# VHH binders against DegV domain-containing protein DR_1903: the designs that were tried, part 23

Target 1, 288 residues: DegV domain-containing protein DR_1903, of Deinococcus radiodurans (q9rt62)
Amino acid sequence: MIAVTTESTADILPLQLGYSGIHLLPVPLGHQGQVYSERELPPDQLVNLIRTTGEPARTLAIDDEVVARTFEAALQGSKSGRLVHVASGSRFTPHFEVAARVAGQFGVRVQVIDGGTVSYALGVQALHAAHLADQGADFGQIARALAELRERTLLTFAVESLDFLRVNGRIGNVAAFIGNWLGLRPLLAVEAGEVVSKARVRGQAAAVRTLLSATHQFQHQTGETLRLYCGHTIGGEGAAEQLQGQLQAVYRDLPAPLHPLGSGLTANVGPGVVAVLAFPRRFGLGHA
Key: E = the ipSAE of ESMFold2; O = the ipSAE of OpenDDE; V2 = 0.75 times the mean of E and O plus 0.25 times the DockQ between their complexes.

## First folded at step 4 (VHH)

Design B38 (from D5d with S31D W104D G105S; framework vhh_8k46_1; at its last look DockQ between E and O 0.07; V2 from the best seeds 0.00; counts 0 for: pae E 13.1 > 2, placed apart)
Fold by ESMFold2-Fast, scan of step 4:
Structure B38 (fold): chain B 288 residues (1-288), chain A 122 residues (1-122)
Amino acid sequence: as target 1 above (288 residues)
Amino acid sequence: AVQLQASGGGFVQPGGSLRLSCAASGFTFSDYAMGWFRQAPGKEREFVSAISGSGGSTYYADSVKGRFTISRDNSKNTVYLQMNSLRAEDTATYYCATDYEYVDSSYPFDYWGQGTQVTVSS
């Protein structure tokens, strides 16, 4: 079977890493000249560090040597001698470009896919790739399935502030929301590999209602049974629990697990974020 | 809230056997994978075994293949780890986990259910 790698910022759960065999390419975090892994600077410590210093944290470029080492380790575990790497969207990070360049050293053995997304939406693509690889799928089958999954994925979220996206250079299409009234929360989505603005609302209840509405619209549009996840950064737990309760009340047969979001995403979107991730149930996350 | 409670650990001599149990609540148990991790003194947590929601697929770390068997009883919301031919290097605190929702932590690499201590010594 084809081995699968993705980034440490894909927010894949520990048990999912265990049974899928996915290898993580570590994405370093930077703060005031110090370099950390996500394990060394977990989200609560990251938030405290930003708060106490007044300085932002960033995800950093990955060294070519680290990429090569990760690919070599994953290939050693591959019975087919082949690897698929699923990278965060090329419009969000430099990681796709670095991985694609390094993959050239491995010829046909390593294929790099532009995931066009971030965080657990990227993690879901990697898990689906691992599931397909376990079923004997080849590179082309995996690439086509991930493209389909990417096109049928809802990722929308409410942030407390656009400042984190701004300082990390990811403000792009949402710049119009800078200077919002006090208490307004921007509602954002990942569409076509970019962050886009969808709404701005006042308060947690309105933010949760808007995420619920986006999920209803997506369900109607797809016409398929969904898998649902309620994502959150530090400080967003209450909003995520409220979203989970409301989703489970409407979609009684669809679980909506809470999903903690890691330091890489937290550095880019900030604390207090609540998100919904949805995609058709047929996209498997492994048979473990 | 999701609750995971591991039990069944204890002291055993090399070559002995133990069966660990993990009782789960707060989610649709049969729809989610369950598994075991362990952490030996001074080491990082390592994956031990996992079982799919239906029980149709099982996964094992190379260090335990052929010696440990994972199983589940969806009517009792319980997952089991049968540990045979135990070795000194199996000494660790064993944690059960699920891929439904995090337990006890907001950090993805450190949320676990309640652990149970296994000590293998003569």
Scores: ipSAE 0.661, ipTM 0.856, lowest interface PAE 1.3, mean pLDDT 87
Fold by OpenDDE, look of step 5:
Structure B38 (fold): chain B 288 residues (1-288), chain A 122 residues (1-122)
Amino acid sequence: as target 1 above (288 residues)
Amino acid sequence: AVQLQASGGGFVQPGGSLRLSCAASGFTFSDYAMGWFRQAPGKEREFVSAISGSGGSTYYADSVKGRFTISRDNSKNTVYLQMNSLRAEDTATYYCATDYEYVDSSYPFDYWGQGTQVTVSS
């Protein structure tokens, strides 16, 4: 079967990595000239560093050599000799371009897919790819399936500040939010591979209500039974729990588990973030 | 009812330090950003500093950057302003503020309670 790789920032759970066979491409983090792996700098430590130093952290570019090694390792374990790499959104991260360039060294053995998203939304695509690969899907089938999944994925998140996104070059001209950040909490979404503004609200309660509303709207648009996740960074636990409670009250038959987000995303969006991720249940993620 | 009570002001010489505290009640403290404003006689109220609900983000007016530090203890429903290297121009009444969404007040911050006077003079 086709091997699957994705970035370490895809926030896939260890258990999921275990049963899926996905290999992670390590994405480095930078802070005050030091380079860290996500394993070396877990979210709580990252947030502590940011708070104590007053300096932001950044997602750094991946070295070609690291990409090549990751691909080689994944291919070694693949009987098919083929690999699909699911990369984060090419419109706001350089990782796809690097991966695609390196993939050229492997001829037709490696195909890189632009996931057009980040964090666990990316992870979901990788898991689905692995699931399909396990079923004997080819490159084309996987690519088409992921494209469909992308079109039917909601990722909306409420941040405390745009500074982290700005520092990491993720929001481009979202300068419209620049101003009186105090008193306003931006709600953003990943759409078509870009971060877009959805709303500005005051307070956690309003943020959660807006996320709930977005979910309802999305559910009505798709008309499908959804998988729901409540993502959060450090400091966003309370909001995520509140969101979870409300989602579970409305969608009684659907679990909405909390999903702690990793250091990579935390570096890019900051602490205190709560997110909703939703996509149709028909997209399988495999199982343990 | 939402209440904010600032304290810790006083008289200090130039170059000295003070630590202000603001006790909050009447809302879920950790859900909202907190801020400090000040108003000198004959001047308009001006922004000094703010901190996000989680404490992960802080903001400062240019005039106080490098000298003031805002922090919060959500377990105590309290926000703090450590003021170092105080200057005469820092003399003002300092007010605590929040972005509590359910209070009928001027956007983006709401002000409650009594301010605390800070006087920097030789």
Scores: ipSAE 0.026, ipTM 0.423, lowest interface PAE 4.6, mean pLDDT 88
Fold by ESMFold2, look of step 5:
Structure B38 (fold): chain B 288 residues (1-288), chain A 122 residues (1-122)
Amino acid sequence: as target 1 above (288 residues)
Amino acid sequence: AVQLQASGGGFVQPGGSLRLSCAASGFTFSDYAMGWFRQAPGKEREFVSAISGSGGSTYYADSVKGRFTISRDNSKNTVYLQMNSLRAEDTATYYCATDYEYVDSSYPFDYWGQGTQVTVSS
């Protein structure tokens, strides 16, 4: 079986790591010159640290040695001696480039796929890759399947504050300042490997309605039965529960589980985020 | 339909002054913020100033602070930009905007007027 790695910021749940055998490449967090693992700084502690100090946190670049060590560990547990790494989108982070450079040290044993996305949309690609590897797929088959999955994935989220996007370079200082005091929340989507602005809305109810509408449009566009997830950062639980209820009222036979997002994503988009992730149910995640 | 019409541009020498006006219709003017943006040929659109619906809060780009003053007259559905101590770098087409039906943009304002040209030359 081809072993699979992805980044710790893919928001894969512990149960899923267990059955999939996916190894995580740890993405470090930085705050005031201190470096943390995501485990060392869980989301509630991260948010409290930012609030009490007034200083932002950031995800940091991954050292080549850490990448190499992660690849070697995953290869040691592999029956095939082969590894595929699914990296966060190259348009979002430097991690694909670093992983690809380090993979060169392993020759054809390690191959890197640009996931073109972040968070649990990335985690879903890794889980699907692991599922296909368990079924005997080779690298080419995995790469083609993930390309199709990317094309048919909706990831849209509403941020509560523009400040985190500002400090991470996603939106200008003036736009963030004015938007925050006007009470406007941007809704963002990942499309074709890029983050795009879809809407700016006032209040939680409007954000949830817009996410629901995006899901309906996406279902109509694909014409497929969808797998749905209601993602949230700390503080976004209420909005995610509201979204879940409204999705289940429309898609009565489909679960839309709540999916908490980790510290790496929280550092970049902030607390109070609500998201929808959707993709065709035919893309299996193993044991699900 | 929302309509914004900016006026008051012209030619001025460095150090001079101009006052821009933007007449608005099609929405409850006092409920929404108004802003001014500018665009020089070959450059991206740039935020200049914004004012809250009540007029109680104002905001300025760093490049214009202390020189430009935004104000509004809600009885006339009009926002103004008083531009003093003008410099050659202020040469641009100036657009007014509102946050009414704010839905989709890289900017906090999605409704735009046709713009008025300001040229500062020696």
Scores: ipSAE 0.000, ipTM 0.302, lowest interface PAE 13.1, mean pLDDT 85
ESMFold2 (binder alone), look of step 5: mean pLDDT 77; pTM 0.757

Design B39 (from D5d with S31D Y100S E101F; framework vhh_8k46_1; at its last look DockQ between E and O 0.09; V2 from the best seeds 0.00; counts 0 for: pae O 3.7 > 2, unsure alone 63.5 < 65, SAP .795 > .668, placed apart)
Fold by OpenDDE, look of step 11:
Structure B39 (fold): chain B 288 residues (1-288), chain A 122 residues (1-122)
Amino acid sequence: as target 1 above (288 residues)
Amino acid sequence: AVQLQASGGGFVQPGGSLRLSCAASGFTFSDYAMGWFRQAPGKEREFVSAISGSGGSTYYADSVKGRFTISRDNSKNTVYLQMNSLRAEDTATYYCATDSFYVWGSYPFDYWGQGTQVTVSS
């Protein structure tokens, strides 16, 4: 069985990590020159730190040695002696490049996959990879499957501010809109490995409606039964609950659980964020 | 349709042992993780243990670590929970579940079987 690793910012639940066998590559966080692990700086503490200091946090590059150690540890646990690392989007972070470089030290034993996304969308890919690996899939099969999943994944955020993305260098094409966002909440999506602006709305209700609309549109585009998740950072709980309620009202057979998003994402998008994550159910146990 | 049938519960004295079984059908058993949960009266359902499709990975709640062992026989489409050193606080209805997409913990996506009662009492 191929071992699977992903970044600690993939927002996989501890329980999921436990039985999936996924190993996390720790992504460091930075604030005022201090370096933290996500474990050392959970979301609530991160937000508090940002608020009290007025200074944003950021995700930092991963050291080669840390990557190598993570790979080695994962490989030791692998009977196959092979490893797939699912990295966050290469257009967002340098983590893929670092991982790929370090993977070279392991010859053909380690395959690094560009997940092209962040947070639990990345986590979902890692979990799916682990599932496939558990089924005896090879590198090619896993890569193809994840590519398909990426193409059929919706990840849309409603953020309170673009400042966090800006500080972390994640604005991309959204930069064109920064000048006229006063009083508005931007809705952003991860598409083709990029952050794109989808809408500007006023208020939580409008944000939730827009996320709902995006979900509906995505469902129609895919024509598939979806799995739905309501992601949120600290302060976004209420919006996520509202989103959940609306999604469940429309999609009776589709639970849309709340999924807290970790410090890594929080550093990049800030507090008060609500997100919808959707992908076809067929990537799991049927369509039930 | 996914079907899960748990069995093996009963009465046991503190320090005793029980082995739960859960027979599964309606899906490719070896492809998916299986787990056990429990619910005591007046309490929320809580996670007990999980095992990956291949059986290569296992996970336990802290409260049962070292005492419980999860295993599976994919040829029989059955997951097991060996419970040793049972305590009064282990008294609960135990449920077998399968994860639709490794979403155990806070998600209601799991398929659940009928519960089997475990009572630990002197």
Scores: ipSAE 0.098, ipTM 0.592, lowest interface PAE 3.7, mean pLDDT 88
Fold by ESMFold2, look of step 11:
Structure B39 (fold): chain B 288 residues (1-288), chain A 122 residues (1-122)
Amino acid sequence: as target 1 above (288 residues)
Amino acid sequence: AVQLQASGGGFVQPGGSLRLSCAASGFTFSDYAMGWFRQAPGKEREFVSAISGSGGSTYYADSVKGRFTISRDNSKNTVYLQMNSLRAEDTATYYCATDSFYVWGSYPFDYWGQGTQVTVSS
């Protein structure tokens, strides 16, 4: 079967890595000239480091050698000798372009897919790819399935400030909104591989209501039974619990588990973030 | 509240057997995969085994395949790990896990709750 890799910032749960066999491409973190892995600087320690020093952290470019070693390791464990790498969206990070360049060294054995997204939305694509590969899918079948999944994925989130995105150079399409007003929270979405502004609202309750409304509209538009996740960075757990409760009141039989976001995402979007991720349940992730 | 409670560890001689249990509560047990990780002193936590929510699929790390057997009883909300032919390298704290983040044994970044100690020594 085809081996699967993705980035450490895909926020895949440890048990999922265990049964999927996905290899992670490590995305480094930088702070005041020091370089960390995400494991070396978990989200609580990252936020504490930023607060005590007053200096931001950022995700860094991945060395070609690290990418090549990751591909080699995944290929060595694969009987097919084939690999699919699912990269974070090319309009958000340089990682797709780096992975594609390195993949050229491996010829047709390594294909790179632009995931067009970040975080657990990226992780879901990698998990679905691994599930299909376990069923014997080839490159074309995987790429087609992931393209459909991308079109049917809602990722919407409320940030406290755009400053974290700006510092990391990830602000792109929402740059016109630099300079926040008191008490307003930007709501952003990933649509067609780009981050877009959806709203600015006052206060946490309004942010949660807007995320709930977006989810309901999305479910109505797709007409499918959804998988739902309440994502959050450190400090956003209370808002995520509120969102979870309201989602479960509307969708009584659907779990909406909390999903903490890792240090790579926290460095880019800041603490206190709450998000909803939704996609059709028919896209299997390799578990019940 | 969601809870996972691992038990059944102990001291055994090489070649011996142990059976670990993990009792779960606070969620629809049969809807989620369950599994085991272990951590030896000075080493990273590593995957040991997983079982699908229905029990229809099982997964094992290469180091334990053929020696360990995972199972579950959905009527008792319990997952088991039967460990046979134990070796010194199996000495570790064993942690129960699910693919749901909000349970104690599944916090992926820095919290794993309590485990059960397995010591394999002459």
Scores: ipSAE 0.492, ipTM 0.806, lowest interface PAE 2.3, mean pLDDT 86
Fold by ESMFold2-Fast, scan of step 4:
Structure B39 (fold): chain B 288 residues (1-288), chain A 122 residues (1-122)
Amino acid sequence: as target 1 above (288 residues)
Amino acid sequence: AVQLQASGGGFVQPGGSLRLSCAASGFTFSDYAMGWFRQAPGKEREFVSAISGSGGSTYYADSVKGRFTISRDNSKNTVYLQMNSLRAEDTATYYCATDSFYVWGSYPFDYWGQGTQVTVSS
């Protein structure tokens, strides 16, 4: 089977890493001239550093040597001698370009896919790739399935501030709306590899209602049974629990698990975030 | 709220056996994979075993293949780890986990709970 790699910022859960065999490229964190791994700065400590110092943290580019060593390690576990790497969207991060450049050293053994997204939406693509690889799929089959999954994925989230996306250079087209958000929470989505503005709402209850409405619209448009995830950063757990309760009330037979988001994403979106991730259930996640 | 309660650890001599249990609540148990991690003092937590929601697929770390067996009873919301031919290197605190919920200790709360201690010694 084909080995699968992605980034530590894909927010894949430890058990999912264990059963899928996915290897992660470690995305480093920078804060006040110091470099950390995500393990060295877990989300609670990261948020404490940001609040204590008043300075934002940033995700940094991965060194070519680290990428090469990760690919070599993953290939050692591959019976086919082949690897697919699913990178965060090329419009969001430098990671696709770095991975593609390093993959050149491995010839046909390593193929890199532009995931066009971030966080657990990227993680879901990697998990689906691992599921397909376990079933004997080749590179072309995996690439086509991930392209379809990308087009049928809803990733919508409420932030407390646009500052975190701005300082990390990931604010995209919503930069034009900075300064018009006093007392309001921006509702954002990832669409076609970009962050887009969907709404501005007052308070957490309105944010949760908007995420629920987006999920209803998406379900109606796809016409398929969905997998649902309620994402959050530190401070957003209460809103995520409210979202989960409301989703479970409407979609009684569908799980809507809470999904804590890691330090890399927290650096980019800040504390207090609540998100919904949805996609058709037919896209398997291995053993989820 | 999701809760995972691990039990069944204890003291055992090399070559002995133990059966660990993990009682789960707060989610639709049969829809999610369950598994086990372990952590010895001064070491990183490592993956031990996993079982799919239906029980149709199982996974084992190379260090425990052929010695440990994972199983589940969806009517009781419980996952089990049968540990045979125990070795001194298996001494660790064992934690159960699910892919419905993040249980890694990266927040102010210990989502892993207390775990269950296994000590293999003469």
Scores: ipSAE 0.490, ipTM 0.785, lowest interface PAE 2.3, mean pLDDT 86
ESMFold2 (binder alone), look of step 11: mean pLDDT 76; pTM 0.763

Design B4 (from Q4 with A99D P100Y S101E Y103V D104W S105G G107Y Y108P L109F; framework vhh_7pa5_2)
Fold by ESMFold2-Fast, scan of step 4:
Parts: structure tokens; C-alpha cells; sequence
Structure B4 (fold): chain B 288 residues (1-288), chain A 122 residues (1-122)
């Protein structure tokens, strides 16, 4: 069985790490010259730290040595002596480049996939890879399945401000929506490995309705029954609960669980974010 | 030809009141959501308030909630903004904007008026 690794910023839940056997490559967090892990600076504390100091927090570069140690640890648990690493999109972070470089030192034993996305959309790819590996899939089968999952994934979210993405250099193709629109929530999506601006909406209710509309259009485009997640950063809980209620009213037989988003993503998008993650139900994530 | 014409701006002291009007023509006013947006000199636009096509639902920016009231008269094709307890930070050009029930991938405003200046100073 091929072992699977991904980044600590992939927002995989502890229970899911437990059943999948996925090993996390730690992505460090920085604030005012101090370095933290996700565990050391949970989202509530991160947001309070940003609010009280007025200074942004950032996800930092990963050291080659940390990557090598993570790969070595994962390979110790691999029956096939092989590892697939699913990295955040190469256009979002330098993590793919670093992982690919280090993987070269391991020859054919370690293969790195550019996940083309971030946060739980990346986490879902890693969980699906682990599910396939558990079923005996080889690297080529996993790579093809993740490519299909990537093209059939909706990740869209409403932020309170573009400032967090702008300050962290993660703003992508949102130049067309540049300008301080106070009182409007920018609505963003991850498409073709980059962040794109879709709209600006008036308040929480409109943001939730827009995410619902995006989900409806996505389902029409794919023609498949979806697996749905209502993501949120600190302060976005109410919006996520509203989104969940509206999704469950329309998709009665489908759960739409709330999914708390971690400090790495919060540093880049800010507090008060609500997101929808959707993909075809046939992409298995392992045990419930 | 879609046309939005704002009026009712002026100079007032802090704590004062003004009522802005927007006369709409060239489209079926009663079918559209309408919004007020403002822009202070040297700053980006700030959404202020929105009202749905029938007038039954309204939304406000936190900065004006409890002080401003948006309303409409579909028979007169007119949008209003009642501004009470005005503050110096409310000083801006106020624009009437045609809006719509949101559709994925669409920007919320497609037509804007020329704006009316509101200045709050002592």
C-alpha cells in the first residue's frame, strides 16, 4: 500500500487523520517574528493575535529537512515502500516546488502531485488518495483519479476583505475586482489552480444565497450527486450554519457537514469566511 | 436608455438629517433590487444599503445600521435613503445603483447614477 502525505494546512480533521493514516507535512505559521505550528496557534488565538496587534499572520516556507523527515517517517509505514505526496497548488504556495525537489532525493519511492488547490479541497484529494491506496491502487491510478477530482471540484467562498489574500500574495487573478468595496463581501473561487473573483455581494444572507446558487449550477454542470461541506473560519459559524440549512432544504438526502477551517487558511483569507466545497459523491474518502 | 438621477444632497451639521431621492427611468423599476453606494474623496466605494424589488426586504452596512432607512415607491419609480444622526464620516458622494437578485458569477451593480454630494461638517 502506498503511503500518503499532504500539508498541515489541508484542514483534515483529527478523526480523518486517524482512519486514513495520512502523515502531515507541517507548514509553519509566522506572526511578529514568532513561529508557530497549527496546534500552538489555533484559529481563535490567531484571530485574536491579528486583531490585538493589527499585524497579519502568514504561512511560511517549509525547510527541505522537514520535508525529508516527513517523507522518511511516512515511508516507514509503507508496505510498498512508496509514497505519494499531495501538495497545495504550485500557483498558491512554494510547497509543491520544495516537495518535488526533495522527492528527487528518494528516486521512484516518492511521487509528488500538484493538488492545484488549498485547504480542505487539498485535504479531500489526500483522503481520496489514501482511500485508493488502501484498495491497492498504483501511483498512476491515484494521479488520474486526483486529476479527475480536481476538475470536478467546486471550492467557492465569501471573504470579509481581500486584504488578507493581498498582504499574503495569494490574491491570484482578482485584479479585476481591485478596490476597497466596504460593506460588500468578495466572492471567490479556486479555478485552474488559482483564485478568481466571481462577485461582490451585500452581507451574509446574500453571500449564503450566492454559494447556494454556485452549488446548484455546479451540480447541473456535473450531472452528479454531490458531497457537500460548509467551511468556515472563526466568525463565519453563523453563515456556515445558514448555508448548511439551505443546502439541506434543497438536498434533503445529503449531509452538508460544517467544516472548521484551520489557522493556515485563516491567516490567508481572514475571519468571517464561509465556503462551500462540493464534488461528486463517488470520490470516496474512506471511513465515515 | 437606463437613467438614474440622484437628488437631496447638501451640507448639514453632525446629528442632522437628509433624505436622498433617486429617479429611475428606462427600465421596469419594480423588477429590480436597488442599492445606495457612497464614495468619500480618495477612497473606494462603500455599499450602504439594498432593497428588494417589492420593498419587503432591506439590508444595511454596519456603519449606517439604525441611522439610515432605505425605501422605494414603485408607482413613482423612485428610491429613497433617509439619513438620520449624520456623522462627519458620512461625508461622501452617494450613488443610486441598479441591482438584481444575485446570480452566480455576476457583479451586483450594472448601472449607477451620477451621485449627489453629502457633506457633514460643523
Amino acid sequence: as target 1 above (288 residues)
Amino acid sequence: QVQLVESGGGMVQPGGSLRLSCAASGFTFSSYWMSWVRRAPGKGPEWVSTINSGGSSTSYADSVKGRFTISRDNAKNTLYLQMNSLKPEDTALYYCARDYEYVWGSYPFDYWGQGTQVTVSS
Scores: ipSAE 0.028, ipTM 0.484, lowest interface PAE 6.9, mean pLDDT 87

Design B40 (from D5d with S31D D99E Y100G E101Y; framework vhh_8k46_1)
Fold by ESMFold2-Fast, scan of step 4:
Structure B40 (fold): chain B 288 residues (1-288), chain A 122 residues (1-122)
Amino acid sequence: as target 1 above (288 residues)
Amino acid sequence: AVQLQASGGGFVQPGGSLRLSCAASGFTFSDYAMGWFRQAPGKEREFVSAISGSGGSTYYADSVKGRFTISRDNSKNTVYLQMNSLRAEDTATYYCATEGYYVWGSYPFDYWGQGTQVTVSS
């Protein structure tokens, strides 16, 4: 059996049904020179801290020693066990490079996969890897399946401001469109390991309609039955509920659960975010 | 429909200069930010520079800061990229784009033209 690790920013807790054995690399949070764990600064407290101080928070690099301890803990539960680590995209976070470097200390026992994405889209890859490991899959089978899942995943979201991505250095080619024009919200997607701009829309209703449209286009392109998740950060609950209702009206018999996003993602995208995650149902997340 | 046509590319020696132009139609030009992107063969399209609708704000990739200048003429629906101190690594096809230019899943060349090729060699 291959053990699975990923990052605490993969937001897998609501998706972790049946996979309590996944070990998480803790991604530290920084705010005004102070360092916090995500447990010490849950999303509501993080947003209050940002609003009170007027300054955004940042996700920080994981120490090599913390990565090594996490890998050791994951390996200790299994005789002759091996470990696959699914890292956030190497093009916009340092976490893959740190994990790959530390994995060298473990020889052939630890393989690090570039997940090419973030948040619960990364979490879905980790859960699928754990499901395949439970079925007896080897490293090559897991890597191939995750590559296919990456190519067939929609992650798109509406933000109130690009400032949070800018401060964290994850703004990439959308830096040209920084700041919010009055009443306009950027609509963004994760494609090929980077954040890309899809539109600017006025107001919550337009943002929700655009996310629904993106989901419809993705469903049409794939031709497959999808799993759907309505993500949100603090302040985005109403938009996420509206999106869920509209998805349920269009895609009857498909659950579209609300998915609260964690502090690491909130630091990078800010409060008031609504998101859709979609991928083909055949990519299993475990029993049931 | 939005249409963008880049022009002004060519062959130059290192240290030389070129001025690119992008003619836009199909939208209210002054209301939208305009940008320049470039793509070398076998590589992803990368951001070069952008300018706000009014022209009051400009943005540059680190690799071109101090060498390239973006400007626009809203009366002519045209954005420009003045490229100075050109280097071999600036060799690419240059494309112009507008805010909201992303088409889900595609970049049809009918909207952007074929871009304009810049080759910097000695």
Scores: ipSAE 0.000, ipTM 0.110, lowest interface PAE 20.5, mean pLDDT 80

Design B5 (framework vhh_7pa5_2)
Fold by ESMFold2-Fast, scan of step 4:
Structure B5 (fold): chain B 288 residues (1-288), chain A 121 residues (1-121)
Amino acid sequence: as target 1 above (288 residues)
Amino acid sequence: QVQLVESGGGMVQPGGSLRLSCAASGFTFSSYWMSWVRRAPGKGPEWVSTINSGGSSTSYADSVKGRFTISRDNAKNTLYLQMNSLKPEDTALYYCARGPYYSWGTHFDYWGQGTQVTVSS
């Protein structure tokens, strides 16, 4: 079967890595001239560092050699001698470009897919790819299925500040929403491989209501039963629990599990974030 | 326990000057970025100025650039805001806040009670 790799920033849980066999390409973190792995700087320590220093952390470029080593390690476990790498969106990070370049050194053995997204939305694509590979799917079947999943995915989130995206160079057209007014929470979505602004609301309750509304609209548009996830960074736990409760009240038969977001994502969006991830339930994630 | 106590507010005529002070206690002042934030009557809070922990970097809202100067004395655990060429629109309650605001963001965890500045003829 085809082996699957994706980035450490895809926020796949350790248990999911265990059953899926996915190998992670480590994305390094930088803070005040020091370089960390995500394991060396877990989210609670990262947030404390940001709060005490007043300095943001960054996700850094990946060296070609690190990509090559990751691909080689994954290929050693591949029965077919083939690997698909699912990269974060090419409009978000340079990681797709680096992975595609390095994949050229492996010929037809390694195929790189532009995931067009980030965080657990990327992780879900990798998990679905692993599920399809386990079912005997080839590269073309996997690529087509992931393209369909991308077009049928809702990823929307409320941040405390746009500033973390700005510092990491990922703010784009939403920069117009930066202001001197305190207590406003920007609501953002990932659409067509980029971050777009949806609203600005005051307070946690309004943010949660807007995420719930976006989910309801998405459910109506797709007409399909959804898988739902309530994502959060450090400080966003209360909002995520509130969102979970409200989703469970509306979608009584669907689990809406809390999903902790990792340090790489936290560096880019900051603490206090609450997110909803939704996609049709027919997309398989193995035993998940 | 963190305490921030502002002083130096008052009434002044347009074109006048005031110097605000913020006395900090209950934390290692020299380790924190500090900011001034104001709230005008009937309006929400507006960031005014930020200074880094060492005092080597400062930033200002466009409305106050060239007129206000933020500074700090880490030996005295005190933050200052020198306000020159005051305008009626500068009338507000001025707060000392612990944390940064710069072109990339805000992270205020403690605020003082504020000191009133009134600019009128």
Scores: ipSAE 0.000, ipTM 0.160, lowest interface PAE 16.4, mean pLDDT 85

